# Miniprotein binders against Guanine nucleotide-releasing factor 2 (C3G), part 27

Target 1, 226 residues: Guanine nucleotide-releasing factor 2 (C3G), of Drosophila melanogaster (Fruit fly) (o77086r1339to1564)
Amino acid sequence: KSLEIAEQMTLLDAELFTKIEIPEVLLFAKDQCEEKSPNLNKFTEHFNKMSYWARSKILRLQDAKEREKHVNKFIKIMKHLRKMNNYNSYLALLSALDSGPIRRLEWQKGITEEVRSFCALIDSSSSFRAYRQALAETNPPCIPYIGLILQDLTFVHVGNQDYLSKGVINFSKRWQQYNIIDNMKRFKKCAYPFRRNERIIRFFDNFKDFMGEEEMWQISEKIKPR
Below, E stands for the ipSAE of ESMFold2; O stands for the ipSAE of OpenDDE; V2 stands for 0.75 times the mean of E and O plus 0.25 times the DockQ between their complexes.

## First folded at step 22 (miniprotein)

Design r5 (from v5 with Y35R; at its last look DockQ between E and O 0.97; V2 from the best seeds 0.80)
Fold by OpenDDE base, look of step 22:
Structure r5 (fold): chain B 226 residues (1-226), chain A 120 residues (1-120)
Amino acid sequence: as target 1 above (226 residues)
Amino acid sequence: SIQDKLEELKERLEQLEKELRELEKRLSLDPNDERLREAIEMLRWAIQMLDRAIQRLQNGDPEAIRLLKLALLWIEIALEFMKRMLRKNPNDEKVERLAERIKKLADELERIADELSRIL
C-alpha cells in the first residue's frame, strides 16, 4: 500500500513537473509573478497542498495510536519516494512531519529519529549539500525539489548582472543558469513506468482536503497543551 | 574538417543575426510585447555565445563545443518564449515562420556540435 501510494504521488508530480516550461522558472526567478508561470504555480501549489493535506490527516485523528500509525505510514511512503527519486513529494511529506503543529507532539523515539534522518538531506546549514550530491548522482526518472531550483535561479539572477559592459554579456551568469536549467531538462525527459491507480488518485482528491495553519495549531495545542 | 565546421558556424551565425533583426523589426511595431523582448534578448546572448564559440574553435579549443551548447540552450529558450507568443496569438504567421527558421538553425547547431565532438 505504501509503495502504491508513493507511485501515484510520483505520477501526479511527474505530470505537473513535465508541464513546467523553462521560461516560467526564469521569469519567476526574475519577477516572482505567478500569472506568468501558470504550470510552475500549479506545481508549487500541489506541493503545498500535499504537505497541508498530510498535516491535516494526522491532526484530525483523535487517538494518539492512530496518529502514530499514520506518521509511520508517511515515513514508509517517504522511503519509497526517495528510492524512486521523487524529491518533491518526499520533501512535501517531510515538511508536514517537521511542521510545528506536528513536530511538537509526542512521538516515539524511532519516529523522531527517522524524521531527523530525513531532515539531514535538506540541512539548510550546509546549503542543501547532501541533497545536491544525491541529485547529482541521480539518474532519471527523477522529480527534483523545485524550491531549490527557483532559489538557485533567483540567487544567480540577483547576484549577477546580465552584462559586464555595454553589449558584452555576463558569461558566468549564463553558465550558472545553464547548469541549473540543463539539469532540470534532464529530469523532464524521462517518465516513470507506473500505472495509474484511480482509486488512490481519488483518495488524494487533489489534496484539497486540508485545514489552515491556525486551525492546525489549535488542534495541536488541544492535543498537547503548551 | 574543423575548417568546414567553422564555415558552417559562421553561416549559421549570420542567419541567426538576420532572424534577430526581423524580430527586432517586429518589436518596433509592438514594443510592449514582453515575450518578444525576452526572446530577442535570449537570441542576442546566443549570438554572442556562438561568436565566442567560433573564435575558440579557430584556435582549436575544445571549449568551443561547450559554448555551442550554451548558445543552443538560449536559442531553445527564445523559441519557448516565441511559442508563448503564438499561444496568445496563434494566427501570427510571421512569428511562426521566424520560429521555424530559428528551430532549424538550432537543429543545425546541435548537429555541428555533435560532429565537432567526434573530431576534437
Scores: ipSAE 0.818, ipTM 0.923, lowest interface PAE 0.6, mean pLDDT 92
Fold by ESMFold2, look of step 22:
Structure r5 (fold): chain B 226 residues (1-226), chain A 120 residues (1-120)
Amino acid sequence: as target 1 above (226 residues)
Amino acid sequence: SIQDKLEELKERLEQLEKELRELEKRLSLDPNDERLREAIEMLRWAIQMLDRAIQRLQNGDPEAIRLLKLALLWIEIALEFMKRMLRKNPNDEKVERLAERIKKLADELERIADELSRIL
């Protein structure tokens, strides 16, 4: 059932998200060193695995009608993820449906319209304005898009000096970091009221069963030759 | 009441400065400890934030509350760096005791910020 799948995806995301330590995000913003940020790395790897896993589930199906059935299932899951404020899994699945190997295939008009409407939320024009507005209206529990948190912290670090003069700290930089971190902490503290379903978790198999990018392109081109 | 909170903040600032000096002495035993360096730098930031909060509170400026919250965040993050250091050195009783005292200072600063929110 699509609701249960969304709930279990969200539970897995939340488990990894809550383990991310604030020093990890700050250190990553400074030097992008994955070794100093192991919990953050596991979370971002989870995002990528989920996206590639979803792409692979679709592309491995030989029949076009079965592929459409699975895409519609992922769309239903994404609607549930949006309602429960799991933006991270929502964007991982959207990235899968909007990926080159999948987007180029012929889909029913209803599917293409749904995916296009979902893309409006993550539209990067105006600095992700739609997403930021949605997030600002969101009450916990929530799993925000980690990529934007990291991007924002990186831009604050790169764009601001630590000190305005010898020994005088840059308060503006510290406030900008505060606003990002405080919001992240607010979401880290609130748990989802879901119970683990070990059958569904086992089905996911940690999202490790996926094809590489080149293999996915080869299959996509077999389905719809250029 | 505001004057009482000014004196409490000044006392907590002096206590935090003492703890920072103890951490700096501890760093001299292992000068390349990155986690301790990060914690020390963040506590230095928090001290400037507290000094600015005291200046604003002298004029009854509610910006003092915002500055306290800013200082509290960086103290919390400094404590998290110290916790990461303690995971690598679990028997370092000096750093563990310093972290406990800094945590108590943070709890008192949070209480002061909450009380000021009701006054201002």
Scores: ipSAE 0.663, ipTM 0.863, lowest interface PAE 1.2, mean pLDDT 89
ESMFold2 (binder alone), look of step 22: mean pLDDT 85; pTM 0.855

Design r6 (from v5 with L16F; at its last fold request DockQ between E and O 0.98; V2 from the best seeds 0.86)
Fold by OpenDDE base, fold request of step 25:
Structure r6 (fold): chain B 226 residues (1-226), chain A 120 residues (1-120)
Amino acid sequence: as target 1 above (226 residues)
Amino acid sequence: SIQDKLEELKERLEQFEKELRELEKRLSLDPNDEYLREAIEMLRWAIQMLDRAIQRLQNGDPEAIRLLKLALLWIEIALEFMKRMLRKNPNDEKVERLAERIKKLADELERIADELSRIL
């Protein structure tokens, strides 16, 4: 069941990821205009919905043992996602488990250790070094974390001039962009060999069944008072 | 021969420059078209990259192939911007024809790059 869920998450992610056009990521890096980047926005929204959905699935459970069971299930799914190089859904679920409302609850030592180990992949203090290394070693099929692609493109755009002098292009800037875009293109061309399972897809229901952040905090504080 | 490929690249460069001039004329009619402006800028970059590739190839420098790949990417992106423009202006036959010609030139450039990769 955990493997099948991971496969279906990956299929949904792949369908959205492949629709992102290169102009969208370049335009977003320049002006962050959502209207010019509809496929990119849909992909980002999907990421957020999945995270909120996972949070909601955990927090709606009244029994602590049932919450632990669900968290352990998500951990199993995440392990499968990582094995199949789906960093998008992996990080969406990690964002759920490492969220304030969930992280502050009492968890078994093993759960805390697993979540900590997953966080090491995206340690911001190291500028995502572990993730970047893992991605560099990854062969397609792969769904990268789009947030870092956008961050990197934004950084290249802001940090470099388009021209060195009148009529002379900044080759360094263009190569930096090339490396990011070429890597993204490499992953966009590859399909996952998974079959669509309509039952599981219907179970996800586009991850629309989630509560707001304020409600999540209220429930969290009810479970474990401050 | 490398010399033959150099001449082919020079011919393609001239053709890209011609197509760029036609796009610039089109932009003059609609100077606020963001997608056309982006496409033109990227084609300008690609032309300079191609020119640099030709210069490097004259010296037998294998970096020429990398520069061709760089140019090809930016031509591809320019074409994607032209497609976006055409979605907004579906009846613009002139831009459509220009995009088709540019795509053909890009395909030829890719062929030349592949052939050079076998020689260098």
Scores: ipSAE 0.884, ipTM 0.950, lowest interface PAE 0.5, mean pLDDT 93
Fold by ESMFold2, fold request of step 25:
Structure r6 (fold): chain B 226 residues (1-226), chain A 120 residues (1-120)
Amino acid sequence: as target 1 above (226 residues)
Amino acid sequence: SIQDKLEELKERLEQFEKELRELEKRLSLDPNDEYLREAIEMLRWAIQMLDRAIQRLQNGDPEAIRLLKLALLWIEIALEFMKRMLRKNPNDEKVERLAERIKKLADELERIADELSRIL
C-alpha cells in the first residue's frame, strides 16, 4: 500500500537525517570534502539510490500498461510523502519521474500533468520560493530537502566575508547561518511515529538494485526509438 | 533584575574568555588540528556576540536575547567540533575538561536568556 511504503521510506530517511552532525554540513559548505562528512554523504547517496531504484523499477517492465501502473503508484507514494512532510524522498521520486529516460516515454496525459504540477513545488527559477513558503509553514516532524540547505550554506559562505575589519565579525553572515542551522536542528529532534515493517524494508533492499545511466537510456530508446 | 543579569553576563563573558585562552594554548601544541581551530574560531565569534548582547542589555534592548541565542548556537557547534576532535584523540583529558566547563557556562547562559525573555 502506498501509505505504508511512504512511511517506511520516511523512517529510513529520518534515521540517516538524524545522524548528520552540524559540523559536517558546515564543513561541506566550505570545501565539499566528502571524507569529513560521512553521515551527510550517506544521506545524499540514499537520495540518489532511491531515485535510480525508482527509475529502474519502471524501465524494467516490458508492458506499457504495467509501467503506467507503477508510475501511478509512485505518484500516490509522493502524495503521501508530501503530507507527512518528507520533502527529501518526495524530490528523489520526482527526479526519477522527470528524468530524461522516463519523461521521454509516452505517458497518459493525466500522468504528465500531475508530474508537471509536482515540479512547481521545487521550481528553482523562483529561488525555490514555493518550497521555502511550504517549509516555513511546516511543523515537525519534517525531512527537508538537504540539497537546498547545502546550497544556502554554500552561498552564505562564498558570498560573505567572516570579518568586516580585523577582529570584527560579520554578524549578518552569522545570522544567516543561524537561521538555516536552527531550522535544521528543529526538524532533527522530532521523531516520526511510524513502526518499522521489515517486509517492506527488505523489499527496498537499501535501494541498491538499480541500473546505470547508460543502461537506462538504452532501454528507454528500445521502448521508444528516436 | 536587568542589572543582576547584566552582571551575570559580564562574569560569564570573562569566564568564556579564560576558557578560550586555555583552548588556544592547547591548539598551539598541534596547530594543524582543523576541528580545534574551528571550535576556537566559533568561540571567538560567540564572545563578540556576548559583548554585543551586554551592550544591548545596558540599554534595555530585547535584541540582547536574540544575540544570546546566536552565541549559544555557535558555542554548541564549537562543542560539537571539540567532540569530533576527541573522537580522534579519546585520551585528551584536557580538551574533555575544557568542553565540560564550556558546556556548563553555556547552560548558565541559556538560563540567563530564558529569564531575560520573561522580564523583557
Scores: ipSAE 0.764, ipTM 0.905, lowest interface PAE 0.8, mean pLDDT 90
ESMFold2, look of step 22: ipSAE 0.740; ipTM 0.895
ESMFold2 (binder alone), look of step 22: mean pLDDT 87; pTM 0.875
OpenDDE base, look of step 22: ipSAE 0.853; ipTM 0.931
ESMFold2, fold request of step 25: ipSAE 0.713, 0.708; ipTM 0.889, 0.889
ESMFold2 (binder alone), fold request of step 25: mean pLDDT 87, 87, 87; pTM 0.881, 0.881, 0.879
OpenDDE base, fold request of step 25: ipSAE 0.864, 0.879; ipTM 0.935, 0.949

## First folded at step 23 (miniprotein)

Design t4 (from v5 with K83E; at its last look DockQ between E and O 0.97; V2 from the best seeds 0.82)
Fold by OpenDDE base, look of step 23:
Structure t4 (fold): chain B 226 residues (1-226), chain A 120 residues (1-120)
Amino acid sequence: as target 1 above (226 residues)
Amino acid sequence: SIQDKLEELKERLEQLEKELRELEKRLSLDPNDEYLREAIEMLRWAIQMLDRAIQRLQNGDPEAIRLLKLALLWIEIALEFMERMLRKNPNDEKVERLAERIKKLADELERIADELSRIL
């Protein structure tokens, strides 16, 4: 079941990721306008919905043992996602487990250690070094974390002038963009060999069944008062 | 020969410059077309990259191939912007024909880059 869930998450991610056009990420990096980047927005929204959905699935459970069982299930799914090189859904679920409302709850030591180990991949203090290295070593098929692509493109855009002088392009800027875009393109062309499972897809229901952040905090504080 | 490839690249550069001029004429008619503006800018970049690639290749520098790949990327992205234009205006035969010609140029440049990779 955890493997099948991971496969279906990956199929959904792949369908959305492949639709992202290069102009969308470049335009977004330049002006942060969501309207000009509809496929990019759909992909980002999907990421957020999955995270909120996972949080909601855990927090709606009244029994601590059932919550733990679900967290362990998500950990199993995440392990499969990582093996599939699906960093998008992997990080979406990680963001759920490492979210304030969930992280503050009492968990078994093993769960806390597993989540911590997953967080090491995306350690921001090291500028995502571990993730970047893993991605560099990854062969397609792969679904990268789009957030970092956007961050990197934005950083290159803001940090570099388009021209060195009148009519002379900044080759350094263009190479930096090339490296980011080329990697993205490499992963866009590859398909996962999984078959669609309509039962599991229906179970996800586009991850629309989630609660707001405020409600999540309220439930969390009710479970474990401050 | 490398010399043959140089001549081919020069021809393609000239053709690309011609297509750019046609797009610039189009921009004069629709100066607020953001996608057209982006495509033009990227083609200008690609032309400079291609020019530098040619210069490097004249010296037998393998860096020329990398510059060709860089130029190709920006041509491809320019084409994607032109496709966006066509989605907004699907009956614009002029833009469609321009895009087709530029795509052909990109394919030819890719071929030349691959062939150079075997020689250098």
Scores: ipSAE 0.876, ipTM 0.945, lowest interface PAE 0.5, mean pLDDT 93
Fold by ESMFold2, look of step 23:
Structure t4 (fold): chain B 226 residues (1-226), chain A 120 residues (1-120)
Amino acid sequence: as target 1 above (226 residues)
Amino acid sequence: SIQDKLEELKERLEQLEKELRELEKRLSLDPNDEYLREAIEMLRWAIQMLDRAIQRLQNGDPEAIRLLKLALLWIEIALEFMERMLRKNPNDEKVERLAERIKKLADELERIADELSRIL
């Protein structure tokens, strides 16, 4: 079941990812205007909804043993997502398991250690070195972490002038943008070979059924008082 | 063979410059069209990239292929900006015709890049 859930999450991510247009990403890196990037916004909103949906599924369970069972299920889903190169859903679920309301609950040591090991992939202290190496070795199909693409494009835009002198374009800036965009386009063009399962898709219900941050904290503190 | 590709590149560059002038004329009718302005700027970049690619190709330098690929990316993105403008103005026959001609130019430039990669 965990494999098929990961496959269906990946199909939903891919649908939104392939709709993102390159002008949206470039304009967002320049001015962060949501009105010019509607498909990008839907994709990033999907990331956040999936993360909050997962947190809510765990926190709504009254029994500690059932919560632990569900966390282990999400861990299995994440392992499948990693193998199919869906970094975006992988990180959405990691964000849920590493969130304050969830992390502060007492988990068996094996769960805590496994979540910590997953965080190593996105460790930012070495400019995301582990992730960048994994991505460089990845062949399509793949759904990359959009946050890093946007960060890289923003850094290139802010950190480089458009012209070196009057009328002379900054080729270095254009090459840096090329490398990021070309890789993204390569992943956008390749489809996953998974078959759609409408029963699972309906179960997700677009990940819209989730609690707000304050409600999650109140439930977390009820489970484990300060 | 390289001289044949050099002449083809020069012809495509002249054609792209002509299409850019037509697009600039269209922008003058609505100077605040952000998508069209972005497309025009990217085509200006592509023209500089092509000019440098021609200079490198005269010396048999394989850097010409990299510069051609760089120009092709920005031409493709410029066409995407033109498509977004056309979604807002679907009856703009002039921009539609310009986009079609620029797309044909990009296809020819890609063919030239592929053939050069076999030679160099």
Scores: ipSAE 0.665, ipTM 0.867, lowest interface PAE 1.3, mean pLDDT 89
ESMFold2 (binder alone), look of step 23: mean pLDDT 88; pTM 0.898

Design t5 (from v5 with L73M; at its last look DockQ between E and O 0.97; V2 from the best seeds 0.82)
Fold by OpenDDE base, look of step 23:
Structure t5 (fold): chain B 226 residues (1-226), chain A 120 residues (1-120)
Amino acid sequence: as target 1 above (226 residues)
Amino acid sequence: SIQDKLEELKERLEQLEKELRELEKRLSLDPNDEYLREAIEMLRWAIQMLDRAIQRLQNGDPEAIRLLKLALMWIEIALEFMKRMLRKNPNDEKVERLAERIKKLADELERIADELSRIL
């Protein structure tokens, strides 16, 4: 079941990721306009919905043992996602487990250690070094974390002038963009060999069944008062 | 020969410059077309990259191939912006023909880059 869930998450991610056009990420890095980047927006929204959905699935459970069982299930799914090189859904679920409302709850030591180990991949203090290295070593098929691609492109855009002098382009800037885009393109062309499972897809229901952040905090504080 | 490839690249550069001029004429008619503006800018970049690639290749520098790949990517992205233009204006035959010609140029540049990779 955890493997099948991971496969279906990956199929959904792949379908959305492949639709992202290069102009969308470049435009977004330049002006942050979501309307000009509809496929990119859909992919980002999908990421957020999955995270909120996972949070909601855990927090709606009244029994602590059932919550723990669900967290362990998500950990199993995440392990499969990582093996599949699906960093998108992996990080979406990680963001759920490492979210304030969930992280503050009492968990078994093993769960806390597993989540911590997953967080090491995306340690922001090291500028995502571990993730970047893992991605560099990854062969397609792969679904990268789009947030970092956008961050990197934005950083290159803001940090570099387009021209060195009148009519002379900044080759360094263009190479930096090239490296980011080329890596993205490499992963866009590859398909996962999984078959669609309509039962599991229906179970996800586009991850629309989630509660707001405020409600999540309220439930969390009710479970474990401050 | 490398010399043959140099001549081919020069011809393609000239053709690309011609297509750029046609797009610039189009921009004069629709100066607020953001996608056209982006495509033009990227083609300008690609032209400079291609020019530098030619210069490097004259010296037998393998860096020329990397510059060709860089130019090629920006041409491809320019084409994607032109596709966006066509989605907004599907009956613009002029832009369609321009895109087709630029795509052909891109394919030829890719071929030349691959062939050079076998020689250098």
Scores: ipSAE 0.863, ipTM 0.938, lowest interface PAE 0.5, mean pLDDT 93
Fold by ESMFold2, look of step 23:
Structure t5 (fold): chain B 226 residues (1-226), chain A 120 residues (1-120)
Amino acid sequence: as target 1 above (226 residues)
Amino acid sequence: SIQDKLEELKERLEQLEKELRELEKRLSLDPNDEYLREAIEMLRWAIQMLDRAIQRLQNGDPEAIRLLKLALMWIEIALEFMKRMLRKNPNDEKVERLAERIKKLADELERIADELSRIL
């Protein structure tokens, strides 16, 4: 059932999200060094694995109607993820449905329109205004999109000097960092009330069963020749 | 009273300055320890934030509470950096005891901030 799948994806995301330490995001914002941010790296790799796993589940199906049924199932899962404030898995699955190998297969108009409407949330115009508005209205529990947290911390670091004059700290920079970090900490401490389902977790198999980008393109071109 | 909290904050600021000096001495013996450098810098920020909070509290300005929360967050992050150093150097009992004292200071500052929220 799509609700249970969304709940279990959210539990897995939450396990990795809560392990991210604040020093990791601050160090990454300063020098982008992966060795100092192992839990953050696991979380971002999980995002990519989930996205590629979803693409592979669709592309491996030989029958066009079966592919359409799977896409509709992912859309249902995404609707549940949005309702439970799991923006990170929502965006991972959206990235899969909007990827080149998948998008080019020219789905039914209803599917295409629904995917386009979901893309409005991640629209980068006005510095992700739609997403920021949605997040501001969101109460815990929530798993935010980590990519924007990292981008914001990077912009604050690069765009502001640490000191306004000799020995005088830049309070504006410290407040900007505080607001980003405090909100992240607030979401980290709130748990989802979902019960773990080992059958579904085993089905995911850590999202490791996926194809590489070249293989996905070759299958996509076989399904719909250029 | 506000005056009682001012005296408590001044005492905690002095204690934090003492702990910072100990960390700075420790850094001079191991100047390439990035985690210790980060912790020291954040404690320096927190000291200025506390000093500003004391100045605001002298006038009954509720901005003092916001400044305390800002300082507290940076102290807690400094403690997280010290914990990372201790994971790499688990037998460094001096840094471990410094972290324990700084954590106690953070707990006291949180109590003071909570009590000030009731007064202001």
Scores: ipSAE 0.675, ipTM 0.872, lowest interface PAE 1.1, mean pLDDT 89
ESMFold2 (binder alone), look of step 23: mean pLDDT 88; pTM 0.895

Design t6 (from v5 with E24K R37E; at its last look DockQ between E and O 0.95; V2 from the best seeds 0.82)
Fold by ESMFold2, look of step 23:
Structure t6 (fold): chain B 226 residues (1-226), chain A 120 residues (1-120)
Amino acid sequence: as target 1 above (226 residues)
Amino acid sequence: SIQDKLEELKERLEQLEKELRELKKRLSLDPNDEYLEEAIEMLRWAIQMLDRAIQRLQNGDPEAIRLLKLALLWIEIALEFMKRMLRKNPNDEKVERLAERIKKLADELERIADELSRIL
């Protein structure tokens, strides 16, 4: 069942990812105006909703054994997401398992070790080197982590002048943008070979059923007092 | 020759950019002029990229192929900006006709880049 859940998460991600237009990411990198980037906003909201939804599913369970079962289910889903190159959902779920309210709870040693090993992929030290290496070896279909695409485009924009002198374009800046955009376009072209399962899609309910950060902390502290 | 074809395409793109700039001037009060400004800038970038590609081609330098692909990307993105303007202003036939002419130029440029990849 974990494979089917991963496939359906990936279909939902892919539908939103393919709708992102290149002008949206370029304009967002320049001025962060959400009105000009509606499809990008929907995609980034989806990431956050999925993460908070997963946290809520775990924290709402009163029984410690049931919480461990659900964490193990998410770990299985994440392994499938990694194999199908859905880095975006993989990182959304990893962010949930590594979040403060959840990480602080007492987990079986095996769970703690698996989550720690998965965090190596998103390690921000050395500019996300592990993730970039994995992505460079990845062939389509793939859903990359959109946060890093936006971060890279933003750094290229702010760190490079558009022109070296009046009328003389900065080719280095244009090449850096090209490499990011061309790779994104390559991944947008390839479809996943999965079929929709409406029962699972309805179960997700667009991941909208989640608790706020303060409520999650209160539940976490009730489970394991400070 | 391929070099002559690229020179003609560059001159054609220069004319299309000028036409788009003139058309944008008549639309100066249009709230979507920012999309045309982006498109115009990207066409100007592509013209410089084509100019550099032609210079590299004179020496058989395969960098010419990379520069053509760079120019093609920015022309395609410029078209995406024009299409965003057209979605908000669907009755602007002049911008639509310019976009079609730019698209035809981009298609021809892509064929030339493919031909160069075979000979270099």
Scores: ipSAE 0.735, ipTM 0.881, lowest interface PAE 0.8, mean pLDDT 88
Fold by OpenDDE base, look of step 23:
Structure t6 (fold): chain B 226 residues (1-226), chain A 120 residues (1-120)
Amino acid sequence: as target 1 above (226 residues)
Amino acid sequence: SIQDKLEELKERLEQLEKELRELKKRLSLDPNDEYLEEAIEMLRWAIQMLDRAIQRLQNGDPEAIRLLKLALLWIEIALEFMKRMLRKNPNDEKVERLAERIKKLADELERIADELSRIL
């Protein structure tokens, strides 16, 4: 069941990721306009919905043992996602488990350690070094974390002028962009050999069944008062 | 020679850039002006990259191949911007023809880069 769920998440992610056009990520890095990047926006929304959906699935459970069971299930799914090189859904679920409303709850030591170990992959203090290394060693098929691609492109855009002087292009800027885009292109061309399972896809229901952030905090504080 | 092919390709890109600029003047109030502007800019970048590649090739520098790949990427992205324009303006035959020409140049450059990779 956890493997099948991971496969279906990966299929949905792949369908959305492959639709992202290179102009979209470049335009977004330049002006942060979502309207000019509809496929990119759909992909990012999907990521957020999945995270909020996972949070909601956990927080709606009144029994602590049932919450723990669900967290353990998500951890199992995440392990499969990581093996599939689906960093998008992996990080979406991680963001759910590491979210304030969920993280503050009392969990078994093993769960806390597993979540911590997953967070090491995306340690921002090290500029995602572990993730970057893992991605560099990854062969297609793979779904990268789009957030970092956008961050890197934005950083290159802001940090470098387009021209050095008198219409002479900044080759360094263009090479930096090339390296990011080429890596993205490498993963866009690859398909996962999984079959669509309509039952599981219907179960996800486009991850629309989630509660707002404020509601999540309220429930969390009811479970564990401050 | 490969150098001659690259020079010819560069000249054709320069001509395309000019034609796109002329198109931009015609479409000055079109909401797709941004896509055209980006395409023009990327072709400009590609032209300069090709120029440098040609210079490096004269010295047998393997960096020439890398520069060709860099140029190719920007031509391909320029094409994607032109495709976006075409989706918004499906009846614009001029945009279609220009996009097709850009595609041909991208394909030719890719072939040249591959050929060069075999000899350097």
Scores: ipSAE 0.816, ipTM 0.910, lowest interface PAE 0.6, mean pLDDT 92
ESMFold2 (binder alone), look of step 23: mean pLDDT 83; pTM 0.849

